# Designs tried in a protein design chat: VH-VL binders against Cytochrome c oxidase assembly factor 8 (COA8). Part 201

Target 1, 167 residues: Cytochrome c oxidase assembly factor 8 (COA8), of Homo sapiens (Human) (q96il0)
Amino acid sequence: APERGAERRDTAPSGVSRFCPPRKSCHDWIGPPDKYSNLRPVHFYIPENESPLEQKLRKLRQETQEWNQQFWANQNLTFSKEKEEFIHSRLKTKGLGLRTESGQKATLNAEEMADFYKEFLSKNFQKHMYYNRDWYKRNFAITFFMGKVALERIWNKLKQKQKKRSN
Key: E = the ipSAE of ESMFold2; O = the ipSAE of OpenDDE; V2 = 0.75 times the mean of E and O plus 0.25 times the DockQ between their complexes.

## First folded at step 18 (VH-VL)

Design mj22 (from mi1 with heavy chain S59T; framework fv_ebronucimab; at its last look DockQ between E and O 0.31; V2 from the best seeds 0.61)
Fold by OpenDDE, look of step 18:
Structure mj22 (fold): chain C 167 residues (1-167), chain A 124 residues (1-124), chain B 111 residues (1-111)
Amino acid sequence: as target 1 above (167 residues)
Amino acid sequence: EVQLVESGGGLVQPGRSLRLSCAASGFTFSSYTMNWVRQAPGKGLEWVSEISSSGSRTTYADSVQGRFTISRDNGKNSLYLQMNSLRAEDTALYFCAKETPFDYLWGTYAFDIWGQGTMVTVSS
Amino acid sequence: QSELTQPRSVSGSPGQSVTISCTGSSSNIGKGYDVHWYQQHPGKAPKLLISGNSNRPSGVPDRFSGSKSGNTASLTISGLQAEDEADYYCQSYDSRLSGYVFGTGTDVTVL
């Protein structure tokens, strides 16, 4: 029985471009789009007097960002790989080479590619449904904590104003 | 079964380097923040370092800042701690610890899974 | 390093209740950061006992309870059993250190 070659799951190389903001920065930074996910990473600033709610929010945002980065990096890699395999398979079936006479990469027509997209979306439908569910869950939680932090900040400002009036 | 297994501990001289490894199994390693915690012989627990799920963010205790480097390989389900310029005070049992999943209601972060630890002894 | 202060030891008879205190500062527990508790038997890894001040993970007996007030968190062990003999550590976050902090640890002895 031929040893089924362990499909090397091409895990996206963990080389998340470490966008490093300037060390003295006191605000969040947005990096360039990641080469795999095409998502812009945010470097979240940690304030010196970060409240527990602010910390929780920051951590949730960071975790959600990393979750998104990983999902889309993997999805894009899978898409690219399957697309290439589809093209190669179709070209081979047509008796066409991988390159045109002009040396350009041979491609399929729009109709043939439409079939690929349809199949890809169908195959990945459940994956996308789970992603969307979790995306909403995470973003609702983020919004909830943002609200809590906003209320806390308002309350703290009011207390400070009262203390200044009493002195 | 969810498991963390530390390795790479040993006896080293002061000023030398050592690399610890932690192998994770039984859970989606790439989805969790990981930590190193140490315990000196007959002493309490001390947090050492944290690394985010993707490895994009790292934090260190002041006691190890600039000397230790936490890293991870999600493809290998492995966590690492590169320890440079080791000191006698670094002598400890080093634990790999996984953070809990984010509680979307309370936002609590605890260490729910621990390895058995690997012993690092720094002695002349 | 700013450690959370715990009593060195606490003892009780089987069936009694014991309480372990964990006292922090305005930069950690007093700031409102959550407190977690760990149990560590001799020669074993720490085990999460209480998460987020009072939440018990699955498999942790209901005789363990956590509370927090001001700068102090407390772990109460009701109906003390021989198996409860262990070291107990509180853990929180410190904003000055931008990192996690553990308590000094408490040795619980069952008499």
Scores: ipSAE 0.847, ipTM 0.945, lowest interface PAE 0.6, mean pLDDT 92
Fold by ESMFold2, look of step 18:
Structure mj22 (fold): chain C 167 residues (1-167), chain A 124 residues (1-124), chain B 111 residues (1-111)
Amino acid sequence: as target 1 above (167 residues)
Amino acid sequence: EVQLVESGGGLVQPGRSLRLSCAASGFTFSSYTMNWVRQAPGKGLEWVSEISSSGSRTTYADSVQGRFTISRDNGKNSLYLQMNSLRAEDTALYFCAKETPFDYLWGTYAFDIWGQGTMVTVSS
Amino acid sequence: QSELTQPRSVSGSPGQSVTISCTGSSSNIGKGYDVHWYQQHPGKAPKLLISGNSNRPSGVPDRFSGSKSGNTASLTISGLQAEDEADYYCQSYDSRLSGYVFGTGTDVTVL
């Protein structure tokens, strides 16, 4: 498929750059950690005359970043949700309230919480297995296309050297 | 079953606003780039807008830039198109479409799943 | 707006071959962007026929084939059947518009 135009139109205006603003930078730059995923987004350099192959690589890297950030954001929310559900379920089985007499959230002892951590790891093992599989597939694709772009750039430089000699 | 179902179309006066929705089911909505494509009566297809899987990147056709806003709610498996300052030329059947994932060998994308469309008519 | 040019209509008899051209410019097909093809029967949503210039998705008959050269992409329907009567659209990306572009559409008639 052709590269989407999203990366060009979605680039935020640079009001904070001094000498090398993100849109004028010759390098990728790394933003602050995302609140939900704790991962730092990469803001990708866009060459002035980007080839279709270069755009494909950039789109793949951007999509991989979005996929990775969404995965870890969802895992953080799942952990919090399942922890609370586990605690509430165990308290209900014991006939205890969700709050102590002082109004604070009731908790479980360390042995009981160890059961939660064991259960959580077990339940999410398959998700992490699929995540690792997809991570390797994406890394291979990125490396493959980085190689294709590198060869394209070398070929273009050789053609330009030949053109200069013939002028 | 994989489905995209558009809604929110109707008759509206020029200069007014309308919000389209697209409900997705049968696939992991949050994993895919989504698009709006429109087709004026008796005319061909015209791409309108694209939104990345997380919603962090959006692009628009020149004809709608500044008037339309694409958005998504991955928690509700829903895609939206907010259409402001509508003109007669915006009259069309509006489709939502799912993009294929990146083809790891050839780097191709295409629109593989389409809804049946929702009709927007802008007339006084 | 559409930027890719297709013939308004083509026709053929059952069993014959028809070819639909899709002509672009140096900012889209001519720059090297991929071309995709869609089939649309009356009153129905478009259906992906060809992706990446020549790749047939699962479920698309072998009689559909695609190619690209220079500024022009082609969709060929070999062994034309009555069910192939529909509208056909090409699609690519345009670097000047920073977005996707569709062809003008071709009405295929089976005689």
Scores: ipSAE 0.566, ipTM 0.808, lowest interface PAE 1.8, mean pLDDT 84
ESMFold2 (binder alone), look of step 18: mean pLDDT 92; pTM 0.942

Design mj4 (from mi1 with light chain G30A; framework fv_ebronucimab; at its last look DockQ between E and O 0.47; V2 from the best seeds 0.68)
Fold by ESMFold2, look of step 18:
Structure mj4 (fold): chain C 167 residues (1-167), chain A 124 residues (1-124), chain B 111 residues (1-111)
Amino acid sequence: as target 1 above (167 residues)
Amino acid sequence: EVQLVESGGGLVQPGRSLRLSCAASGFTFSSYTMNWVRQAPGKGLEWVSEISSSGSRTSYADSVQGRFTISRDNGKNSLYLQMNSLRAEDTALYFCAKETPFDYLWGTYAFDIWGQGTMVTVSS
Amino acid sequence: QSELTQPRSVSGSPGQSVTISCTGSSSNIAKGYDVHWYQQHPGKAPKLLISGNSNRPSGVPDRFSGSKSGNTASLTISGLQAEDEADYYCQSYDSRLSGYVFGTGTDVTVL
């Protein structure tokens, strides 16, 4: 079943219940990157009074986005290439053509495709482990620097209020 | 062995173009921001240009803005500098340099690996 | 391109301490941007000595130290050795230029 997002909630009539796919269906799939990734390019605004700390945070966020995008772009290309090669190889060993009699591209059944997914995960296990570790390290660092920027902004506001009271 | 090797320098007349290359090895090239830095004979270091790890963000010193173009090919582990409309003032030894990874404590980026440079001489 | 100001030269005897200053402006060091230091022997590429004002990369001797206060950064070489004879450059970021700037360079001579 199709997934309903927050925007669908906001546009629905007040009396209509939100349809949500069963959580088990979207729960925890360990698989290749999804075509419908919600990764989006971020345009980072540079204010005139950007502090050095704010710049560090912005550069960290920009570099993390580029790193993440490069990883998944490469994985998506590798996945697509290896998937087609796997299907082609298995069809050939079974003596089948690449097209059905109707001209549609021949595929493998779900059980046969599970072999591909297992092989792909096994081959890339260590690569994905290092990716996950680095992803958490980067997001921890981003959160840490977001906190530092927030404190800097609070301190600056307090200094301005202190000057206004003394005048 | 971590290494940066520049090439493509030479003697050219003013107004002409050159393309510099920098070949990287011994590290994951696509993970790092790269820079060009030049040094005129007997003079100090001058930053020229920077390119982000994916190649999507670039910046230039005012002295070269509009004339030089930095680019990279992460599939070939190579960094490039296209230098157009060369002037005598562009005469220098050109280095490529790798930025450090983000320092989680201080958020510091510095240039930790440098090539030996390629000489560009602009003269009639 | 703007430059950070360094003394043209500094000299010292073996075993002495020398300090190289690096003075910026309100758009770079005084604004709070980090300062990095590089060593360059004649005919060689620069080598990173100090990053983030005071951090010494692995392989750099303990006799090199850096600091920053206000609009000035300093590199100190304690226990000067003959191999320290080289040019030294500071580097920072400049918000007005939206780019990196190097210092004018300091020639360190060991007497």
Scores: ipSAE 0.672, ipTM 0.872, lowest interface PAE 1.3, mean pLDDT 84
Fold by OpenDDE, look of step 18:
Structure mj4 (fold): chain C 167 residues (1-167), chain A 124 residues (1-124), chain B 111 residues (1-111)
Amino acid sequence: as target 1 above (167 residues)
Amino acid sequence: EVQLVESGGGLVQPGRSLRLSCAASGFTFSSYTMNWVRQAPGKGLEWVSEISSSGSRTSYADSVQGRFTISRDNGKNSLYLQMNSLRAEDTALYFCAKETPFDYLWGTYAFDIWGQGTMVTVSS
Amino acid sequence: QSELTQPRSVSGSPGQSVTISCTGSSSNIAKGYDVHWYQQHPGKAPKLLISGNSNRPSGVPDRFSGSKSGNTASLTISGLQAEDEADYYCQSYDSRLSGYVFGTGTDVTVL
């Protein structure tokens, strides 16, 4: 029985571009698009007097961001790999080389590539459905906690105003 | 079965370095924040370090800040703790601990899975 | 390090109820950070007992309950059993430390 070669799941190298904001920044920072996911990472600022709700919100946002980064990094890698394999396979079937006479990378026409996209989307449909479900779940939770934090901030401002009027 | 297995502990002299490893199995390691917690002999628990699911964010206790480095390899389902400039006070059983999934209602973070620990002894 | 304060030891007879307190400060429990509880038997890893002040994970008996008021969290063990003899630790987050903090631990003895 031929040893089924363990498909080395090309996990995207964990080299998340560590966008480091300036040390003295009191704001969230948006980094450049990640080379694998093409998503812009956000560096979340931690205030000195962060409330428990603010902390929970920040942590949820951070985890959601990392989840998105990982998903899209892997998806993009898979897409790129499968696309290349498809092109190579089709070119080979046509008796064409991987390079044109001009030395350019041989490509397929739009119709042939349409077939690839259709197949890829079909193959990954369930994966995308799960992603979308979880995306909504996470974003609803984020919105919920944003609401809680907003209410907390309003309440704190009202208390401060009352205290100033009493003095 | 969900499991964490620590390794790399041992006897070291002060000022030396040691690298701990934690092998994760039975769950999607890359989806969870991981922590190191230590327990000195006959003492309580002390949080040491945290690393986010992707490794993009790390935090340290003041007692180990600048000396210890937490890292992870999600491809190998492994968590690491590089310990430099070890001190006698670093003598402890070191646990790898997984954070709970995020509670979307309450946003609670606890450590639901622990390894058995690996013993680090720093002695002259 | 700002530790949460627990009683050193608590004892009770089988079937009795015992309560372990965990007292924090304005930077942790009193600020509203959640408290978690862990049980640790001798020579074993800690086990999560209570999450988020009062939530019991699956497999944790209902005789364990958590509460929080002001700067103090409490773990109550009702119907104390011999198997409950262990060390108990509270855990929270401290905003000054920007990290997790554990309690000093409580040794529970069943008489």
Scores: ipSAE 0.837, ipTM 0.942, lowest interface PAE 0.6, mean pLDDT 91
ESMFold2 (binder alone), look of step 18: mean pLDDT 92; pTM 0.941

Design mj6 (from mi5 with light chain S95R; framework fv_ebronucimab; at its last look DockQ between E and O 0.48; V2 from the best seeds 0.69)
Fold by OpenDDE, look of step 18:
Structure mj6 (fold): chain C 167 residues (1-167), chain A 124 residues (1-124), chain B 111 residues (1-111)
Amino acid sequence: as target 1 above (167 residues)
Amino acid sequence: EVQLVESGGGLVQPGRSLRLSCAASGFTFSSYTMNWVRQAPGKGLEWVSEISSSGSRTSYADSVQGRFTISRDNGKNSLYLQMNSLRAEDTALYFCAKETPFDYLWGYYAFDIWGQGTMVTVSS
Amino acid sequence: QSELTQPRSVSGSPGQSVTISCTGSSSNIGKGYDVHWYQQHPGKAPKLLISGNSNRPSGVPDRFSGSKSGNTASLTISGLQAEDEADYYCQSYDRRLSGYVFGTGTDVTVL
């Protein structure tokens, strides 16, 4: 019985490009697009006097970023793999080689590729629906915490002004 | 069932290195921040290190900073702690701990799942 | 290491109520960081008992309650049972340490 080769699920190597901002930076930095997700990572600045609420917001933003990076890295890999498999399968069915006489990679026409895209979207529809749902949930939460942080900052500024008037 | 299983503990001499592993099962490991917490014999709990879900962010207690390295392999559902320059004070039961899902209303972070721990003894 | 301060031991009779205090500072509890509570039986891993000062996870009995005021968090065990005999730890975050901090632990004994 042939050993069913354990299909190595090519999980995207979790090596998010460690964009390291300058150590003395006092602001958020945007890195170059990640090679797998194509998303630009944000390096969040941590203020010395970060409040617990600001920390919660920062952690939520960071977690949401990492969630997005992982999702799109995996989705892009899956898409690339399935696209290549589709092309190979169709070329084989046509009796065509993987390379043209000129040595170029054989491609399918736009109509055949449209079928692939339709099938891919259909197959991944539920996955995208869950992603969108969770994306909205996370972003609403982020917005909510941003509002809380804004209110906290206003309140702290008012208290400081009152203390300065009392002295 | 959600489970964490630590391994790699043992007896080591001071100045030596040891690598701990934690195998996760029953949950989406890549979605959660993971931590190491230790407990010296007959003592309380001490936080050691944290690693974000992707591994892009790490933090360490001052007691282990520069000596320990936390890492993860999400493809293997595994958490690691590389411990270098071990000291007698590092003698402890080492727990792998998972953070709770983010509470979207209150933003709580607690440790909801713990392993049984792996014992590290640093002795001459 | 700046630890949260807990009483070393607390004791009560079955059916009584006991309270465990967790006192921090302006760098942790007093700054407004959340407090979590863990129960640890001898030779067992810690179990999350209370999250976010007062939230009880599923499967935790209602006799356990948490509160926080100023620099102090409290865990109350009402209707103390023999099975509640364990070590209890509070946990929070400390801004000076840039990390999580645990309490010194409290041994709860049922008399």
Scores: ipSAE 0.834, ipTM 0.943, lowest interface PAE 0.6, mean pLDDT 91
Fold by ESMFold2, look of step 18:
Structure mj6 (fold): chain C 167 residues (1-167), chain A 124 residues (1-124), chain B 111 residues (1-111)
Amino acid sequence: as target 1 above (167 residues)
Amino acid sequence: EVQLVESGGGLVQPGRSLRLSCAASGFTFSSYTMNWVRQAPGKGLEWVSEISSSGSRTSYADSVQGRFTISRDNGKNSLYLQMNSLRAEDTALYFCAKETPFDYLWGYYAFDIWGQGTMVTVSS
Amino acid sequence: QSELTQPRSVSGSPGQSVTISCTGSSSNIGKGYDVHWYQQHPGKAPKLLISGNSNRPSGVPDRFSGSKSGNTASLTISGLQAEDEADYYCQSYDRRLSGYVFGTGTDVTVL
């Protein structure tokens, strides 16, 4: 009887990996891109035996996700709004209507739009630099606490092994 | 100046509702988790509710669960507490409090900025 | 309902040291959650004195110090001054309640 390949399909899926985990997952998982921020949210698992250190890491990750989603949702909204305002302003300056003779929304050509992209990038440069600085700070902190949690788990496993041997 | 100012307190009968507001200024309100803490006359501090920086995560003390709703409007730099089905034991001075930023080395959160409170009295 | 236990009152003369205990349970301080300390003068809002068990925020005098061991946290005021006369509260997180808990409060009197 052939057994080839079937073993991989019999194992239960694990959290944040290749698959969207079931509702009873013991792991974090990554959802589809958020409509407003275009970021993929992480849905965090809260174990019954969560340690205080694990809770600190989870809260930091949750707050970082909320911060990141708020930033990009606001930037995407601002970009779209200012783009339409720029197009409107330039069409009005040229004495053109908002619609073409065919009824379609009037646009600007690539050279005309280049001015908008340059202005938007310049206007938001400092905001993006602060974002990058904070992003690095948060990622260093998350990595540091992930290491602390890993060490805590190893230490707890070693203590339980030593207790079993002594009893 | 960094400031939190509560309002909306008053005298109400049991079973009625009140909505508290907390106006924030002098800091980036949308970056911080916010809390309500109350203090009954002559008594100690009691935590009431917490709301995350975006407003997407909330938690409540057991004594107010299902009756109180915390919310925020980051566009208006304002925190709210909707208090329904008020009881005599809800009588207290209600404080708005800001959590500290995450401590990147030790990971603690504390309440570093407090308002002066708004008094809620529930009496027939 | 879970509360962190503090002595009702503590007194000392100017220049002395006083220590306020804050005793919890296995669901809060004993589980390893941080302890924070707040000072409240009469008619005033609480002020953060100590965060993360022992960290002293900017603007808080050196005479305030904190520690934690087991189920108990301690706030020590060394070199007691008249302006230290106030109520003091500890605060932690309680896993069973899934929320924050405050201590019963300690009235510090400067003799």
Scores: ipSAE 0.690, ipTM 0.882, lowest interface PAE 1.1, mean pLDDT 85
ESMFold2 (binder alone), look of step 18: mean pLDDT 92; pTM 0.946

Design mj8 (from mi1 with heavy chain T33H; framework fv_ebronucimab; at its last look DockQ between E and O 0.44; V2 from the best seeds 0.57)
Fold by OpenDDE, look of step 18:
Structure mj8 (fold): chain C 167 residues (1-167), chain A 124 residues (1-124), chain B 111 residues (1-111)
Amino acid sequence: as target 1 above (167 residues)
Amino acid sequence: EVQLVESGGGLVQPGRSLRLSCAASGFTFSSYHMNWVRQAPGKGLEWVSEISSSGSRTSYADSVQGRFTISRDNGKNSLYLQMNSLRAEDTALYFCAKETPFDYLWGTYAFDIWGQGTMVTVSS
Amino acid sequence: QSELTQPRSVSGSPGQSVTISCTGSSSNIGKGYDVHWYQQHPGKAPKLLISGNSNRPSGVPDRFSGSKSGNTASLTISGLQAEDEADYYCQSYDSRLSGYVFGTGTDVTVL
């Protein structure tokens, strides 16, 4: 009985590009696009006097970023794998090799690839719907906390001005 | 069932190193920040270290800063604590703790799931 | 280490209400960071009782309630039961330490 090779679920290597900003940076930094997700990571600065609201906002943004990175990294890997499998299957059905006579990787025409994209989108439709729902939920929350932080900052500035006028 | 299982504890001499592991099951491990919390015998809880969901950010208590390293392998659903230059004061039960999902209304971070702990004893 | 201060022990009779205080500073509770409460029975892992000052997770009885005012958070156990005998810890975040902080712990005894 042939040993069913354990399909190594190619989990995207958790190699989030550790973009390390300069140690003395007082700003958020945007890194290069991640090789798997193609998303640019943001390194969030932590102020010395970070308020609880600012901390909550920062943590929410960071968590949302990490969630997005993971989703797209996995989605891109799945897409690439399924695309390759589709191409190979179609070439085999046509009696064509994986390489052309010129040694180039054999490709399918645009029409055949359109079928793949349609099928892929259909298959992943629910996944994308859940992603979009959660994306909106997260971004609305982020916006809400941004508003709270903005109000807090305004209030603190007003208090400081009042204290300076009283002295 | 959501579960955390710590391992790697034991008896070690001062100055030695030890690596703790925590195996996670029953939840999407890669979606949550993870923490180490310790409890010395007959003492209270002490936070040790935090790691973000992706592992990109880490933080440490002053008592372990520069000696301990928190890491994770999301592919293996595993959390680690590398403990170097161990001291007698590091003797404790070490818990792995999962942070709660972000509360979109209140933005609270608590530890909702805990392991049973692994005992580390540092003695001459 | 900047620990949150709790009473060492609190006792009550069955059916009574007991309150555990958790006093912090301007760098933690007083700064506005949320307070969480944990219950720990002997030889067991801590269990989350209260999240975000007053929120009860599912499965936590309604006899447990949390509040916060100024630099002090409080856990109230109403209708004290024998099963409530345990250690209780508050937890928050400290901006000076850039990390989480626990209370000193309170031993609750049911008389």
Scores: ipSAE 0.644, ipTM 0.855, lowest interface PAE 0.9, mean pLDDT 90
Fold by ESMFold2, look of step 18:
Structure mj8 (fold): chain C 167 residues (1-167), chain A 124 residues (1-124), chain B 111 residues (1-111)
Amino acid sequence: as target 1 above (167 residues)
Amino acid sequence: EVQLVESGGGLVQPGRSLRLSCAASGFTFSSYHMNWVRQAPGKGLEWVSEISSSGSRTSYADSVQGRFTISRDNGKNSLYLQMNSLRAEDTALYFCAKETPFDYLWGTYAFDIWGQGTMVTVSS
Amino acid sequence: QSELTQPRSVSGSPGQSVTISCTGSSSNIGKGYDVHWYQQHPGKAPKLLISGNSNRPSGVPDRFSGSKSGNTASLTISGLQAEDEADYYCQSYDSRLSGYVFGTGTDVTVL
């Protein structure tokens, strides 16, 4: 199995590379034993002889990749946006401006920011729970379709063996 | 209440351009692939274009490839069809259609929700 | 081109069964792609009737059923009613065109 850890690779075409794994953005992600979601854009090959079942598997893998990447992107935006809104709201209720006298963006102290982090985690916990459920559902389905494709390929090879040329 | 509402149709001269819009409501727009399907007056249905839920993948019927561009804005729950170099044969009622989600057991897509369509007439 | 072939029209009396065929080729139905069916009343948008060859969406009466074998899919309307008078379209995927294809459409008339 190629290494998929955080190990940095040189320019060689080895399977060893450094990743930003999805588990860094989802603490309770548990995938298939060796399955590791790759966040890099992948351009899936569409062979001319692709069967309908192979197409279904490819589409499922493509959609899962896009879904995972979109979740990560949305979480970063949501965190940033809600943090700024929280700071703005608390500064407003204290009668303070959004900027200091030096023109820099005003912030809250660490204790005040701890309230934000607690509220954010609580508010977004259900979203992460749904993400984990959907992640497992998708990876189970991918494994199931991989099995179907494997059986289809075995069956086709057996039919090839039993076919005889007329000539 | 799941709803798709098309707009932007009208009378246009051959060779000109037109942009169709489709406003979605009552479902999580960003979760579904979207399609344009058209129907010439008195004729059958013809698939035009598909865009993936994220907008990263698009596909087109041969008859419109290179002239039409499908796009979406998931922040505005809106689907678009930019139609360039219009021809008389593009005259049709244009429907916006939502795909069903990928069925994890059967792997099936179908067009389950349709708008009422917006009429495009290409004539001089 | 690569159009799915349907009969131009079929008719039946109330209470009878009618069957609409949808014949494709080796690049679509014959390759194994799923077939879906849509009903369209005059002046109305199409409505999904059958997905995945034989599955009925919620709200579609049990009298509608679908099947597929080889290059051909079939929609059967049992217990024909006046409201079933409409156009019916099949739809599949075509690997040669890399896109969706609709059937030619069938006008169902209730006598």
Scores: ipSAE 0.591, ipTM 0.842, lowest interface PAE 1.6, mean pLDDT 83
ESMFold2 (binder alone), look of step 18: mean pLDDT 92; pTM 0.948

